# Designs tried in a protein design chat: VHH binders against Ferredoxin-fold anticodon-binding domain-containing protein 1 (FDXACB1). Part 8

Target 1, 94 residues: Ferredoxin-fold anticodon-binding domain-containing protein 1 (FDXACB1), of Homo sapiens (Human) (q9brp7r531to624)
Amino acid sequence: LYPPCYVHDVSFWIDQKKGFDELEFHTVARAVSQDTIISIQFLSRFQHPKTQQVSLCYRLTYQTCDKALTQQQVASMQSQFRKEIQQHLYVIPR
Below, E stands for the ipSAE of ESMFold2; O stands for the ipSAE of OpenDDE; V2 stands for 0.75 times the mean of E and O plus 0.25 times the DockQ between their complexes.

## First folded at step 4 (VHH)

Design q15 (framework vhh_6fv0_2)
Fold by ESMFold2-Fast, scan of step 4:
Structure q15 (fold): chain B 94 residues (1-94), chain A 130 residues (1-130)
Amino acid sequence: as target 1 above (94 residues)
Amino acid sequence: QVQLQESGGGLVQPGGSLRLSCAASGFTFSSYAMYWVRQAPEKGLEWVSTISSSGSTIYYKDSVKGRFTVSRDNAKNTLYLQMNSLKPEDAAQYYCARVTYEYTRDSSGTYEVTWTFDYRGQGTQVTVSS
């Protein structure tokens, strides 16, 4: 009756000289997931005390009533999302 | 040295058109979402449009939808605002601004993100005569 809901966290190091574009992060998430991501929640920001490198962590929730969404499909979408954000947002997955 | 330089403003009759440009330098333009904001005399800053770093996601203020079109050319480090069917209420100083975000923890320990901007240009003046 209720469509299955899948939750995945993603964390990555940002390039502080180039900056990080959250709007583009959401745009890539929508495109890769075929609009099955219903929420993106910011979880944390960590700055390494020695290197000053910054990492961000987000929680993504996948759910749709329009398609049969499987765990394998979501895993594939999440993997592609990690690859796309590396190319478009200059981040390094953690 | 982050610099944003607007151009293309001027005097136009109601119903006329103007194309604004914003030249960006001193940062990786293709990595930032951008705002167009405006300020009419004796008014506060008013958000007009947002465009994502790739140009794929765009938002507009309700009163300008269908009349204004934002675009960007990342190869030229330039942001544009095409303004059609200009109204007297559109008269303002127009600024481009670099989008940034601030993270704040709420009382439950959850992070909240606020979208803002850290740099804007000197602006270009748009005057609409009636």
Scores: ipSAE 0.012, ipTM 0.335, lowest interface PAE 8.8, mean pLDDT 83

Design q16 (framework vhh_6fv0_2)
Fold by ESMFold2-Fast, scan of step 4:
Structure q16 (fold): chain B 94 residues (1-94), chain A 127 residues (1-127)
Amino acid sequence: as target 1 above (94 residues)
Amino acid sequence: QVQLQESGGGLVQPGGSLRLSCAASGFTFSSYAMYWVRQAPEKGLEWVSTISSSGSTIYYKDSVKGRFTVSRDNAKNTLYLQMNSLKPEDAAQYYCARVTYEYDSETGEVTWTFDYRGQGTQVTVSS
């Protein structure tokens, strides 16, 4: 009866010309998860020494008491999230 | 002083349409993503739609896709929800809400929610 907690990390390359819209990132995360993500934690920023490309890494925690969440449902939401951020934030998942 | 004021609710027949408006003041509206959320009698608060600050990214609850359209006019500081093909299940108090983020500098943790919500506008679907 205790709600299960699922943790997924997402890493992606940003477009430094367009910049990264953290507000849009959080908005997309909330929408695709049907409000089941309870936290998003910034983990790291990496800059490739040769290409100078910047990658960001975030940790997403899924949990809800309002319905049963399965690992497969969360994996599906996470996959959709990666696709949505690619389209709307000009990022490339890695 | 942040203010959000919804309008446009009313009584409609099943299959009918309504357009809700949310007038925002006291903040830079064009810098914030916005939610439409609703609450039916005896039920919890339910997310309906999200629109990004620019209006370029829009998401809907599955049950309203194809029937509802969210939009915004940043020059007028106004958020809209066009509701078509209304069903009895859509009857609720509708609120607009401003999306916000909490950042814990020590842990790096970010949590998002909304900080301000209007008083709402009532949508009744005749049954």
Scores: ipSAE 0.000, ipTM 0.180, lowest interface PAE 12.1, mean pLDDT 82

Design q17 (framework vhh_6fv0_2; at its last look DockQ between E and O 0.52; V2 from the best seeds 0.00; counts 0 for: unsure alone 63.8 < 65)
Fold by OpenDDE, look of step 7:
Structure q17 (fold): chain B 94 residues (1-94), chain A 129 residues (1-129)
Amino acid sequence: as target 1 above (94 residues)
Amino acid sequence: QVQLQESGGGLVQPGGSLRLSCAASGFTFSSYAMYWVRQAPEKGLEWVSTISSSGSTIYYKDSVKGRFTVSRDNAKNTLYLQMNSLKPEDAAQYYCARDTYTYTVEGSTRTATWTFDYRGQGTQVTVSS
């Protein structure tokens, strides 16, 4: 047996004028999660055919070996992360 | 090659302070986020703090918030960790670390993982009355 993992997806519109720093996105994710995110998967890029706006979708996997991690804790961290990326990276959640 | 060297550890009483330093070489220090991690006896490596390449973004482990302060001097290729109000549970070998990223591609997706393999020999912090 190994510790449970929790998976959450996040989708957001990016500001193409400001750009999107994926490494910064990773850094924020890891930090907000208190380094419980063990992987970040880029799932898809979508460009709206009419508006030409671009959205990205990522999958975050949470897992710890040294402490208990509950679904509620992960949900809370995910919520906080969504707020943080809006403020820090100027993205708009989908 | 990437080289990191920690210093500043020592023995302090609870409530005491230490300032750790990390000298970096072998890579463009200013281009990378840096990390402090620690390992206590019989425990795994745990994250303590992150500071972005520019220093504009800083994060801390919850248990050290308000007590520890991370900073960097990119001109000197040096990372710092000011540790105040130290507690016995802070005792550990402290490491300065840089991310090692691994990317795997599967179809149209790509997965990023990371380790703290780039780290120094560490500096020992002991907190005891």
Scores: ipSAE 0.805, ipTM 0.899, lowest interface PAE 0.4, mean pLDDT 95
Fold by ESMFold2-Fast, scan of step 4:
Structure q17 (fold): chain B 94 residues (1-94), chain A 129 residues (1-129)
Amino acid sequence: as target 1 above (94 residues)
Amino acid sequence: QVQLQESGGGLVQPGGSLRLSCAASGFTFSSYAMYWVRQAPEKGLEWVSTISSSGSTIYYKDSVKGRFTVSRDNAKNTLYLQMNSLKPEDAAQYYCARDTYTYTVEGSTRTATWTFDYRGQGTQVTVSS
């Protein structure tokens, strides 16, 4: 009846010299998920006291009624998303 | 009022080229990712390409990779699709589309929620046998 909903958090270290472009992040998330990500929420920013590296944490919600959406498909999309953000946004998933 | 107006379609022979344009108005074009989607009579609506707001991130449907090039001119509020080496299976009504989402900020937290895509009226591409 109601399509299954999957929630996943993603955390990553940013490149502070290149910066982080949230609109690019949204585009990668939407494209890789085939538009099944319906919500992206910024959760937190952390700066490591020793290394001064900055990490960001986002919550992604996957849901669609147009396609059968399984845990396996979401896991695959999540894995591809981690690879794509490393390449496009110069971040390191953690 | 959000408006998207496609143009550039027409009849072309297999192996030919066409350049589609999409003129956008009524919103800050440079703040949105844009898409090209198409619909052929024998198939449903198909995603063709995505380009990010800055133009730095681009995705293509596998069957058009190497033949189609999406680009945008944010100063002119225009989206383009250069189509080379056209095949009969590329014949379709082509639409440009824009993300529609709400962006809410509460203190240090923020959420983007996607509701639907806004789509133009389309431009027809025909490839002769």
Scores: ipSAE 0.596, ipTM 0.830, lowest interface PAE 1.0, mean pLDDT 89
Fold by ESMFold2, look of step 7:
Structure q17 (fold): chain B 94 residues (1-94), chain A 129 residues (1-129)
Amino acid sequence: as target 1 above (94 residues)
Amino acid sequence: QVQLQESGGGLVQPGGSLRLSCAASGFTFSSYAMYWVRQAPEKGLEWVSTISSSGSTIYYKDSVKGRFTVSRDNAKNTLYLQMNSLKPEDAAQYYCARDTYTYTVEGSTRTATWTFDYRGQGTQVTVSS
């Protein structure tokens, strides 16, 4: 009898010139999800051997104790989150 | 000890302006996103605005966009909310809050987890006709 928990991964190429601001990433995730992303886990870093482009992968956990989330609500939040990180963090989703 | 103290509320006419301030202490202010929430009598808390730790990313509730401006001065540990074109429905107790997380590292991974937030005592905004 636990609130549903949804896990989604995101990966993206960063702008190495501008750098990646993880605190800004946290803020976008929390704001777009209306605080339902309760944890953000760094999973991996990959640097492409030819281009030297760097990709990061994070795992987002959606849950709330005071409202039941549906899979469709979470999918919508995840979609919006992917758009917002492009705008605010200058990343290119994979 | 985390402390947040709101000020700048008052009584204004519809269409008037107020600037709220939130003085922060007891934590590294520049490491946290901050937000404004409000509560009218017998209503729940309503989110108003979020500003990232650096101040570069800002979100507003749709009903206040274009009228309210959030900002922060990390050198002075202060959060602001400029409120213009105030309406009767904006009347509420306004609180600033810290978006609190814990950070853990295990193996090759690291995890930020959000928990309970702290709010100040609030400042009252009253809009009379």
Scores: ipSAE 0.750, ipTM 0.881, lowest interface PAE 0.6, mean pLDDT 90
ESMFold2, look of step 5: ipSAE 0.700; ipTM 0.871
ESMFold2 (binder alone), look of step 5: mean pLDDT 76; pTM 0.746
OpenDDE, look of step 5: ipSAE 0.782; ipTM 0.887
ESMFold2 (binder alone), look of step 7: mean pLDDT 76; pTM 0.747

Design r01 (framework vhh_6fv0_2)
Fold by ESMFold2-Fast, scan of step 4:
Structure r01 (fold): chain B 94 residues (1-94), chain A 126 residues (1-126)
Amino acid sequence: as target 1 above (94 residues)
Amino acid sequence: QVQLQESGGGLVQPGGSLRLSCAASGFTFSSYTMYWVRQAPEKGLEWVSTISSSGSRIYYKDSVKGRFTVSRDNAKNTLYLQMNSLKPEDAAQYYCARDTYEYDSSGYVTWTFDYRGQGTQVTVSS
């Protein structure tokens, strides 16, 4: 009756030269999850004082009312999402 | 004014084909990722396909992979969906959409399929 809800955090280093396209990040997240991600929350931005490297952290919430999502399905979507953002957003997952 | 106008829907037999078009105006079409979404009676809005601004990245709902092909013509500000091997489960109102996002007071990003047009009806019946 109450569809299962899954929460996953993702952290990654961005490419300072290429920048980070947050809109593309949302697009990839929605597409890879088959539109089961209902929200993304920005959690933090960290910049290393010495190297100036920047990392971002986001929280993704998965939920659908159609058919119950399994933990295995969400884990597969998360793995694919990490691969896609490396290719399309020039980020390095943490 | 941002406008999206879908066309090309109709009645088709199972296994048939339809080609949907979406004419965009009022914004720089070539700068936006575009989506096809559908809604069957008494069901929620369902994502079908995504195509990046340049057309280089394309994604599909698992149940339509191999049957549907999304494409775009940035010179004509037009988005297309070629639907082959149509099934009864594909019957729905089809919409093209742009996506945008906003931060709420809690730091959550929410998005909707903004600037969705009136849609075009696809009926699959023997």
Scores: ipSAE 0.160, ipTM 0.545, lowest interface PAE 4.9, mean pLDDT 83

Design r02 (framework vhh_6fv0_2)
Fold by ESMFold2-Fast, scan of step 4:
Structure r02 (fold): chain B 94 residues (1-94), chain A 126 residues (1-126)
Amino acid sequence: as target 1 above (94 residues)
Amino acid sequence: QVQLQESGGGLVQPGGSLRLSCAASGFTFSSYWMYWVRQAPEKGLEWVSTISSSGSYIYYKDSVKGRFTVSRDNAKNTLYLQMNSLKPEDAAQYYCATDTYEYDSSGTATWTFDYRGQGTQVTVSS
């Protein structure tokens, strides 16, 4: 009745000198997932008390009605997404 | 203020080619990632291709990879989609778009292609 829904969280340290471009983050997510991510939710911001480094955490929801979306396909998209954001946004996955 | 106008659609036979154009105005085109999306009758909006602001990063839907080529001319504020080896499944209204985001009170962001033109129709039949 309902197509499978997959939820994955991504956490990363940002480069505070370059800043974090949230629009680029969402654009990369959509491109890498081939339009199967239906929502991105901001979960948290954490600042390390000693290093002052900032990490962000987002929740990604994958779902499509037009084809069978498998857990393996989502895992592959998620892996590629982590690599692409590191390249595009100067972030370090944690 | 964002204005997008598609052209270049038409009727072709399977295996034919078309080149779509999108004229952009009302925003700094060279600073935005751009998309081609399509909608077949009684179907949802379907993503086709993405091109980064500089043109350095390009992504395609798996079913069009190797047949479609997206490009842009930032000096002319124009986005292009070269479509080769067209199949009946490619028949749709084609739109150029730039994403916008809407945040609800929980912080959930959903993409929409609200900044898109009226589209250009592509029909593939013999």
Scores: ipSAE 0.012, ipTM 0.383, lowest interface PAE 8.9, mean pLDDT 81

Design r03 (framework vhh_6fv0_2)
Fold by ESMFold2-Fast, scan of step 4:
Structure r03 (fold): chain B 94 residues (1-94), chain A 125 residues (1-125)
Amino acid sequence: as target 1 above (94 residues)
Amino acid sequence: QVQLQESGGGLVQPGGSLRLSCAASGFTFSSYYMYWVRQAPEKGLEWVSTISSSGSRIYYKDSVKGRFTVSRDNAKNTLYLQMNSLKPEDAAQYYCARETYEYTGSTVTWTFDYRGQGTQVTVSS
C-alpha cells in the first residue's frame, strides 16, 4: 500500500573548465520531476586515465503520495532531465 | 527573522489574470533560488515554478507553461508570479519558498523553506 518507488542512476561528463554546479543540478532534477524525486545520492567520481575527463554518477529516487507514478512517466522525466542538465550544466550524459 | 509574505490572490473567473507577489526579508534574497508552490484543498504541495538567484534560469510545471510567468526584483527583494488564462485547476493556496537542501551522509533531500499563510487563488465559474 506504499506508493511505488523508482530508482534511476545518471552519469555524465563534466566541463572542468566551467565547473559543476551541484545546486543547479538538484534544482533541475526537482523541476523536471515535478517534485517526485525525493532524494539524490552521490555514487562516484571517475577520471579517465588518458583524456583526464571527469564523470560523476548520481542515484535518483522517484516517489510521490499525491498521484499514481508510472514507470513510463519516470522514464520520460529521466529523459527530459538528461536533456536539461546537458543544456544548463555543460555536461555530457554517458 | 526570515520572512516571506505572499499577496495578490483573489477570486477570478476562468480565463482571468492575477499577479502574485512575495516580499522577502531577513536573508540575502539575491543569493537564493526561489520557488512558487501551491496546495489545493485535500491535495499535497505541488511545485509550480523555479527561478534562479539571478533570474537567468526559469522552470515551470508543464500545465502552467505559456500561462504563468515568474520573475524577481532583487533590488526590492520581491518575487512575482503573473498568472494568465487561469483555469479551475489553478485554484489553490499559493506559497513562495526558499530552496534548501538536507544532507544525510551522501544523500541529499531537498525541501522548501516556506512559512506563513500564503495567498488564496479561487477560480469560479
Scores: ipSAE 0.011, ipTM 0.280, lowest interface PAE 9.3, mean pLDDT 80

Design r04 (framework vhh_6fv0_2)
Fold by ESMFold2-Fast, scan of step 4:
Structure r04 (fold): chain B 94 residues (1-94), chain A 126 residues (1-126)
Amino acid sequence: as target 1 above (94 residues)
Amino acid sequence: QVQLQESGGGLVQPGGSLRLSCAASGFTFSRYAMYWVRQAPEKGLEWVSTISSSGSYIYYADSVKGRFTVSRDNAKNTLYLQMNSLKPEDAAQYYCARVTYEYDSSGTVTWTFDYRGQGTQVTVSS
């Protein structure tokens, strides 16, 4: 009846000296998903009271009507996205 | 006072090439991803290309892949679009736009732009 919808959360520690480029984050998400990510929702910002390290958490929603999306395709896209943000946005998975 | 000024459009024959430029001022250009978007007279805005703030990530609409190349020179605050193998369906007003993202009260993001130039016209015919 409805095209399948897949939800994946991603959370990571940012490098506070280099900063976090949120525009770059969204741009990478769009590219690796081949525009199947229809929503990116900011969930939380956490700062550790003792270490002062900051982590961010986002929710990504995958959906398209143009072609069938499989769980395996989405898992592959999410893995590539996680790899790209680690390599290029100076983030560490949490 | 954010300003974006496109140039380089014109009339070209099918199979020809054009290089568009976008001069940015009034903001820190190197901190923003940029779009190229286009609009034919009877159609809505069509996304053409995205380039990240650093220039490291570049993305194209399927209709232009292999034919168009986006680039940027952050030292000159300038965005470029090299258009090769132009087709009649590429005829449109071309705009550069500053990418932005807004969160609503529930935390949901919308991918959009906040500023665009007045555009440069590309006509493909002879």
Scores: ipSAE 0.006, ipTM 0.267, lowest interface PAE 10.2, mean pLDDT 83

Design r05 (framework vhh_6fv0_2; at its last look DockQ between E and O 0.72; V2 from the best seeds 0.00; counts 0 for: pae E 6.3 > 2)
Fold by ESMFold2-Fast, scan of step 4:
Order: C-alpha cells, then structure tokens, then sequence
Structure r05 (fold): chain B 94 residues (1-94), chain A 126 residues (1-126)
C-alpha cells in the first residue's frame, strides 16, 4: 500500500529590507523534516494595501516509504520548521 | 563537468571513528548547499547531513546527532564528515551531493540530488 501523506500550509510576512531567501527556505524544510517533505508548492503572494507588507504562502507535502510517518511526527516537524524559518529567514507568522 | 569524489571510508569496529572527504570540481562549490547521504545494503538512500554554502547552518539526521560533524573548506572545494562512535547501523555507502529543484507549471517543486559521486564504503564490524 501507499504510505499516508500529510499536507500543511505555512504563511508569513517577509522582511522586505532583508528579502526572502527561497533557497534557504527549501533547505530548512528538507532538513527539519528529516528529508520526508517530498514537495513544496508556492500558493500565493499577498501585499497589504495600506501597510505594503508582503506575505507568502506555501504548501508542504510530507511522505516517506522508508520509515513509518505519523501525524504526531509531522506536527512536531511542522512546528520546528515554523520556528526555524522565523529565526533564520526574518519572517513573521500570519 | 560536475564531479564529486568521496574518500575516507573503511572498516572500523563499533565505537570507532572515520573522517570522510568529498572533493568537488566543475562548479562554484562555495555557492552551493552540500549534503551527505548514505545507502545501506538492501535499503534506500537516506539523508544524513546538510551544510549551507557559508557553513553557518548545519543539520543532521536525528540518529547521527552528537556523533557526526559535517564541515566544509570552500578554499579547497572540499566537504567533510567526521563520524564518531560508529554503530553497526551506520554501515553504508556514503555519498556527497548537491541538489537541484525546478518549479512545474502549477508552482510545485520537487527536490532531487543532481549528482552523487561513486561513494565511499563504511563497514562497521568487530
């Protein structure tokens, strides 16, 4: 049988002065997930009409055939990922 | 053109140490995130460690944390993996890699390792 997959979206405000390092975002996602994220999809870019702040939204899909992957493990990985991108990519959660 | 040449593997007893090296050529090594991956006999490829282009950000597979240390020397175009307290489950062919990714028409990206060298074999037995 096909192992279950888990889908999580992340949304955050970027720091327009520092910019957003998408390559680092991918690197962090892959590493924090213990290489269980199989794809990332860019969903949207939103610019606030008054503040001009920009937010990005991505969809992450977790799946692996080599190791049983539980909902609790994915939730833990997603929490750690959110924490690390806040610390290292200068983003603010929405 | 891109070449990655691993070395430093061998036979070691449980609890022993090995230092792996990866010599890179054919691309600007200092611009790329590098990876160590391994494949045990009769198993799939598994990720071991990541180090970003500047060496400031490093990640490990949970089972090797505290035992393995990845590092890089951008002046020498060389990636290293110091392996301490080796366990039988660490026995594998070790490869260094850099990944590539592309967005499809729907905006989805999937990662692949765009090159792994011939690898270096690590055997752990008493």
Amino acid sequence: as target 1 above (94 residues)
Amino acid sequence: QVQLQESGGGLVQPGGSLRLSCAASGFTFSDYTMYWVRQAPEKGLEWVSTINSGGSRIYYKDSVKGRFTVSRDNAKNTLYLQMNSLKPEDAAQYYCAKDTYEYDSSGEVTWTFDYRGQGTQVTVSS
Scores: ipSAE 0.340, ipTM 0.710, lowest interface PAE 2.9, mean pLDDT 85
Fold by ESMFold2, look of step 5:
Structure r05 (fold): chain B 94 residues (1-94), chain A 126 residues (1-126)
Amino acid sequence: as target 1 above (94 residues)
Amino acid sequence: QVQLQESGGGLVQPGGSLRLSCAASGFTFSDYTMYWVRQAPEKGLEWVSTINSGGSRIYYKDSVKGRFTVSRDNAKNTLYLQMNSLKPEDAAQYYCAKDTYEYDSSGEVTWTFDYRGQGTQVTVSS
């Protein structure tokens, strides 16, 4: 069987004082999605000209080989992932 | 050279408990996120649990949450998995794993599990 593939982007402001831990970002993504995120692609970096805040944008690809994901399951995983990175990586969703 | 050695498996009845250990060497264990994964004969590799380098972030596959506990001792370079309330569906060869990453020129990164130990067999029988 060929399972559906879902692509969602995530953008967030980082805490420049604490820094952004990209390895932990990947760890949280893998864990929250129950290992269904199969790739992460960095898309862009933006620095706000007045506040100097930095935002990052990543593309997440969800897929599993042994069971088909539904749109509802992926939406739930994406929602939980946004919550987890806000709490643990000190980022603010954009 | 990365080396991983699993131990602590065995045969238990449903509802029983086992404690798995993974001795790590050949890399700076305390710098890496570690994983437990398992493989049943008719199934592919299945993720079980994740623990980050400092041990402050822990995740479980939903089907084992509340029954399994992962921990690590960075001073001893050892990863543990306490398995309680074991079920027949938990029977598998268990491996500890270290991250590896594949990185292309477009900025896309993927990762795989590096499970080079022999694993330890967990069997749950009636």
Scores: ipSAE 0.050, ipTM 0.475, lowest interface PAE 6.3, mean pLDDT 81
Fold by OpenDDE, look of step 5:
Structure r05 (fold): chain B 94 residues (1-94), chain A 126 residues (1-126)
Amino acid sequence: as target 1 above (94 residues)
Amino acid sequence: QVQLQESGGGLVQPGGSLRLSCAASGFTFSDYTMYWVRQAPEKGLEWVSTINSGGSRIYYKDSVKGRFTVSRDNAKNTLYLQMNSLKPEDAAQYYCAKDTYEYDSSGEVTWTFDYRGQGTQVTVSS
């Protein structure tokens, strides 16, 4: 038996002038999730044909073996994660 | 090559304090976010603390907030972890780690903290 696994996607517009710090993205993910994010998968890059804005999409997988993890807890962490990346990584969640 | 060497561990009573150090070499220390991680007996590797390259962003595991303090001296290529009010559940092998990630063919990343030293043992017992 394996503990519950929760999957959430996150999409956001990046500021091409400032750049996207992917390492910081991973750092914030581990901190906000309290190390319950076990993997991040890059899903897609999209560039708007008219505005030329670029968006990225990632899949985050939450799981832990040493404590109970609920869907509500994960949802809360996902919300916090969206706030943190918006504040620190110059991205706009979609 | 990347080298990390932890020190400062030992045996303390509950409520005691320790200060861990990590000497880094083989890379530009001041450019990298650093981590403390630990592994208790029969448990997996777990994250403890994060400090970014400049020290302006710091994060802690909830269970150590208010008790542990991470810091760094980039001039000395050294990472620190001040541990106060130690508890039995803090007992573990402590490692400093450099952040690394690599996407596989499917675009997925799983962190293993491959760049870490031999660790330093922290034991908390009355």
Scores: ipSAE 0.234, ipTM 0.630, lowest interface PAE 2.2, mean pLDDT 90
ESMFold2 (binder alone), look of step 5: mean pLDDT 77; pTM 0.764

Design r06 (framework vhh_6fv0_2)
Fold by ESMFold2-Fast, scan of step 4:
Structure r06 (fold): chain B 94 residues (1-94), chain A 125 residues (1-125)
Amino acid sequence: as target 1 above (94 residues)
Amino acid sequence: QVQLQESGGGLVQPGGSLRLSCAASGFTFSSYVMYWVRQAPEKGLEWVSTISSSGSKIYYKDSVKGRFTVSRDNAKNTLYLQMNSLKPEDAAQYYCARDTYEYESGKATWYFDLRGQGTQVTVSS
């Protein structure tokens, strides 16, 4: 009697000169998923020892109280989310 | 103390227009992502639109794209929603909300921070 949860991790390289706007990241997540992403958890920060590039990893949890979300719907939302963050936050998916 | 005051709702015929306003006080409005959300009787809370702190990034619920326009005036601490071509399914209590999140057990969870009573939009012939 509880709706299913789907968990997906996203990793990406940031643009260190432009910086990373975490609140904008949350906004894009909420907008693309129409409020089906209920939380984002920061998992890790990695800096490549030779290139000095920085990557961030977040965990996203999808859940809604209407009809059960399908894996296909969540996969489509994740795909759109990756495209939107590339355009709006200048990150490169990893 | 944070306050959000919605206004501009009313009764309109299908195809009509309304402009909603949200007056913000008690926080640095220009630093917050803002939302419009709505709730119709017997329905859950629905996200309608998002506008970034600067106003440069704007997103809409699919069913309102091309009909609704969100904007903000950071100098006046005011958020707006221009609603055109209103449909019966748009009838709801409309709220503005700021983007906020909390950390629980090392996990960030965010929600709509609703502070006002909302403004009622009725679409009837």
Scores: ipSAE 0.016, ipTM 0.322, lowest interface PAE 6.6, mean pLDDT 80

Design r07 (from q03, 17 letters changed; framework vhh_8fcz_2)
Fold by ESMFold2-Fast, scan of step 4:
Structure r07 (fold): chain B 94 residues (1-94), chain A 126 residues (1-126)
Amino acid sequence: as target 1 above (94 residues)
Amino acid sequence: QVQLVESGGGLVQPGGSLRLSCAASGFTFSSYAMYWVRQPPGKGLEWVSGISSSGSTIYYADSVEGRFTIIRDNDKKMVYLQMTSLKTEDTAVYYCARVTYEYDSSGYVTWTFDYEGQGTQVTVSS
């Protein structure tokens, strides 16, 4: 009767020389999810003291009012999102 | 140390074209999305166009879609706005801006912009 809500976290290593484009990150999330992601929350930033590699962690919330989302559909979208950010943002998922 | 310098504005007739330029310095230009925004006489700021850090994602306001083209050159640290088919309602001071973000108390992101330049005046009149 009410639209279900799904929460997934994503963590990845960034390419610091190319930089991380957070606007592109949100654009990819919107496209992959067919506008079902309603929020993206920054959770943490970690920098490895020896390698200087930086990882970011975000929480994504999926919900839509126009149709029911299934756990399988969201899992598929999240998997595709991880794949797309590797290509568009040159990040390495954790 | 962060600087954005706009140029290329001027007086043009309706239907004409102009190319605006923005020279960036003092930050890692290739790591930031860039906006063009404008302020018509006596009105507030209006978002015009945006381009992602890589240049692969581009957005336009409905009022300029199909008439304006945003371009960036990361090697030269430049962003451009190519304007065609100019209308009197395009008259404004144009600013380039570095895209930033803020988080609300719940951690939700809101896109904003920072480091606006001095602006360049575009006047469309016959």
Scores: ipSAE 0.000, ipTM 0.217, lowest interface PAE 10.8, mean pLDDT 81

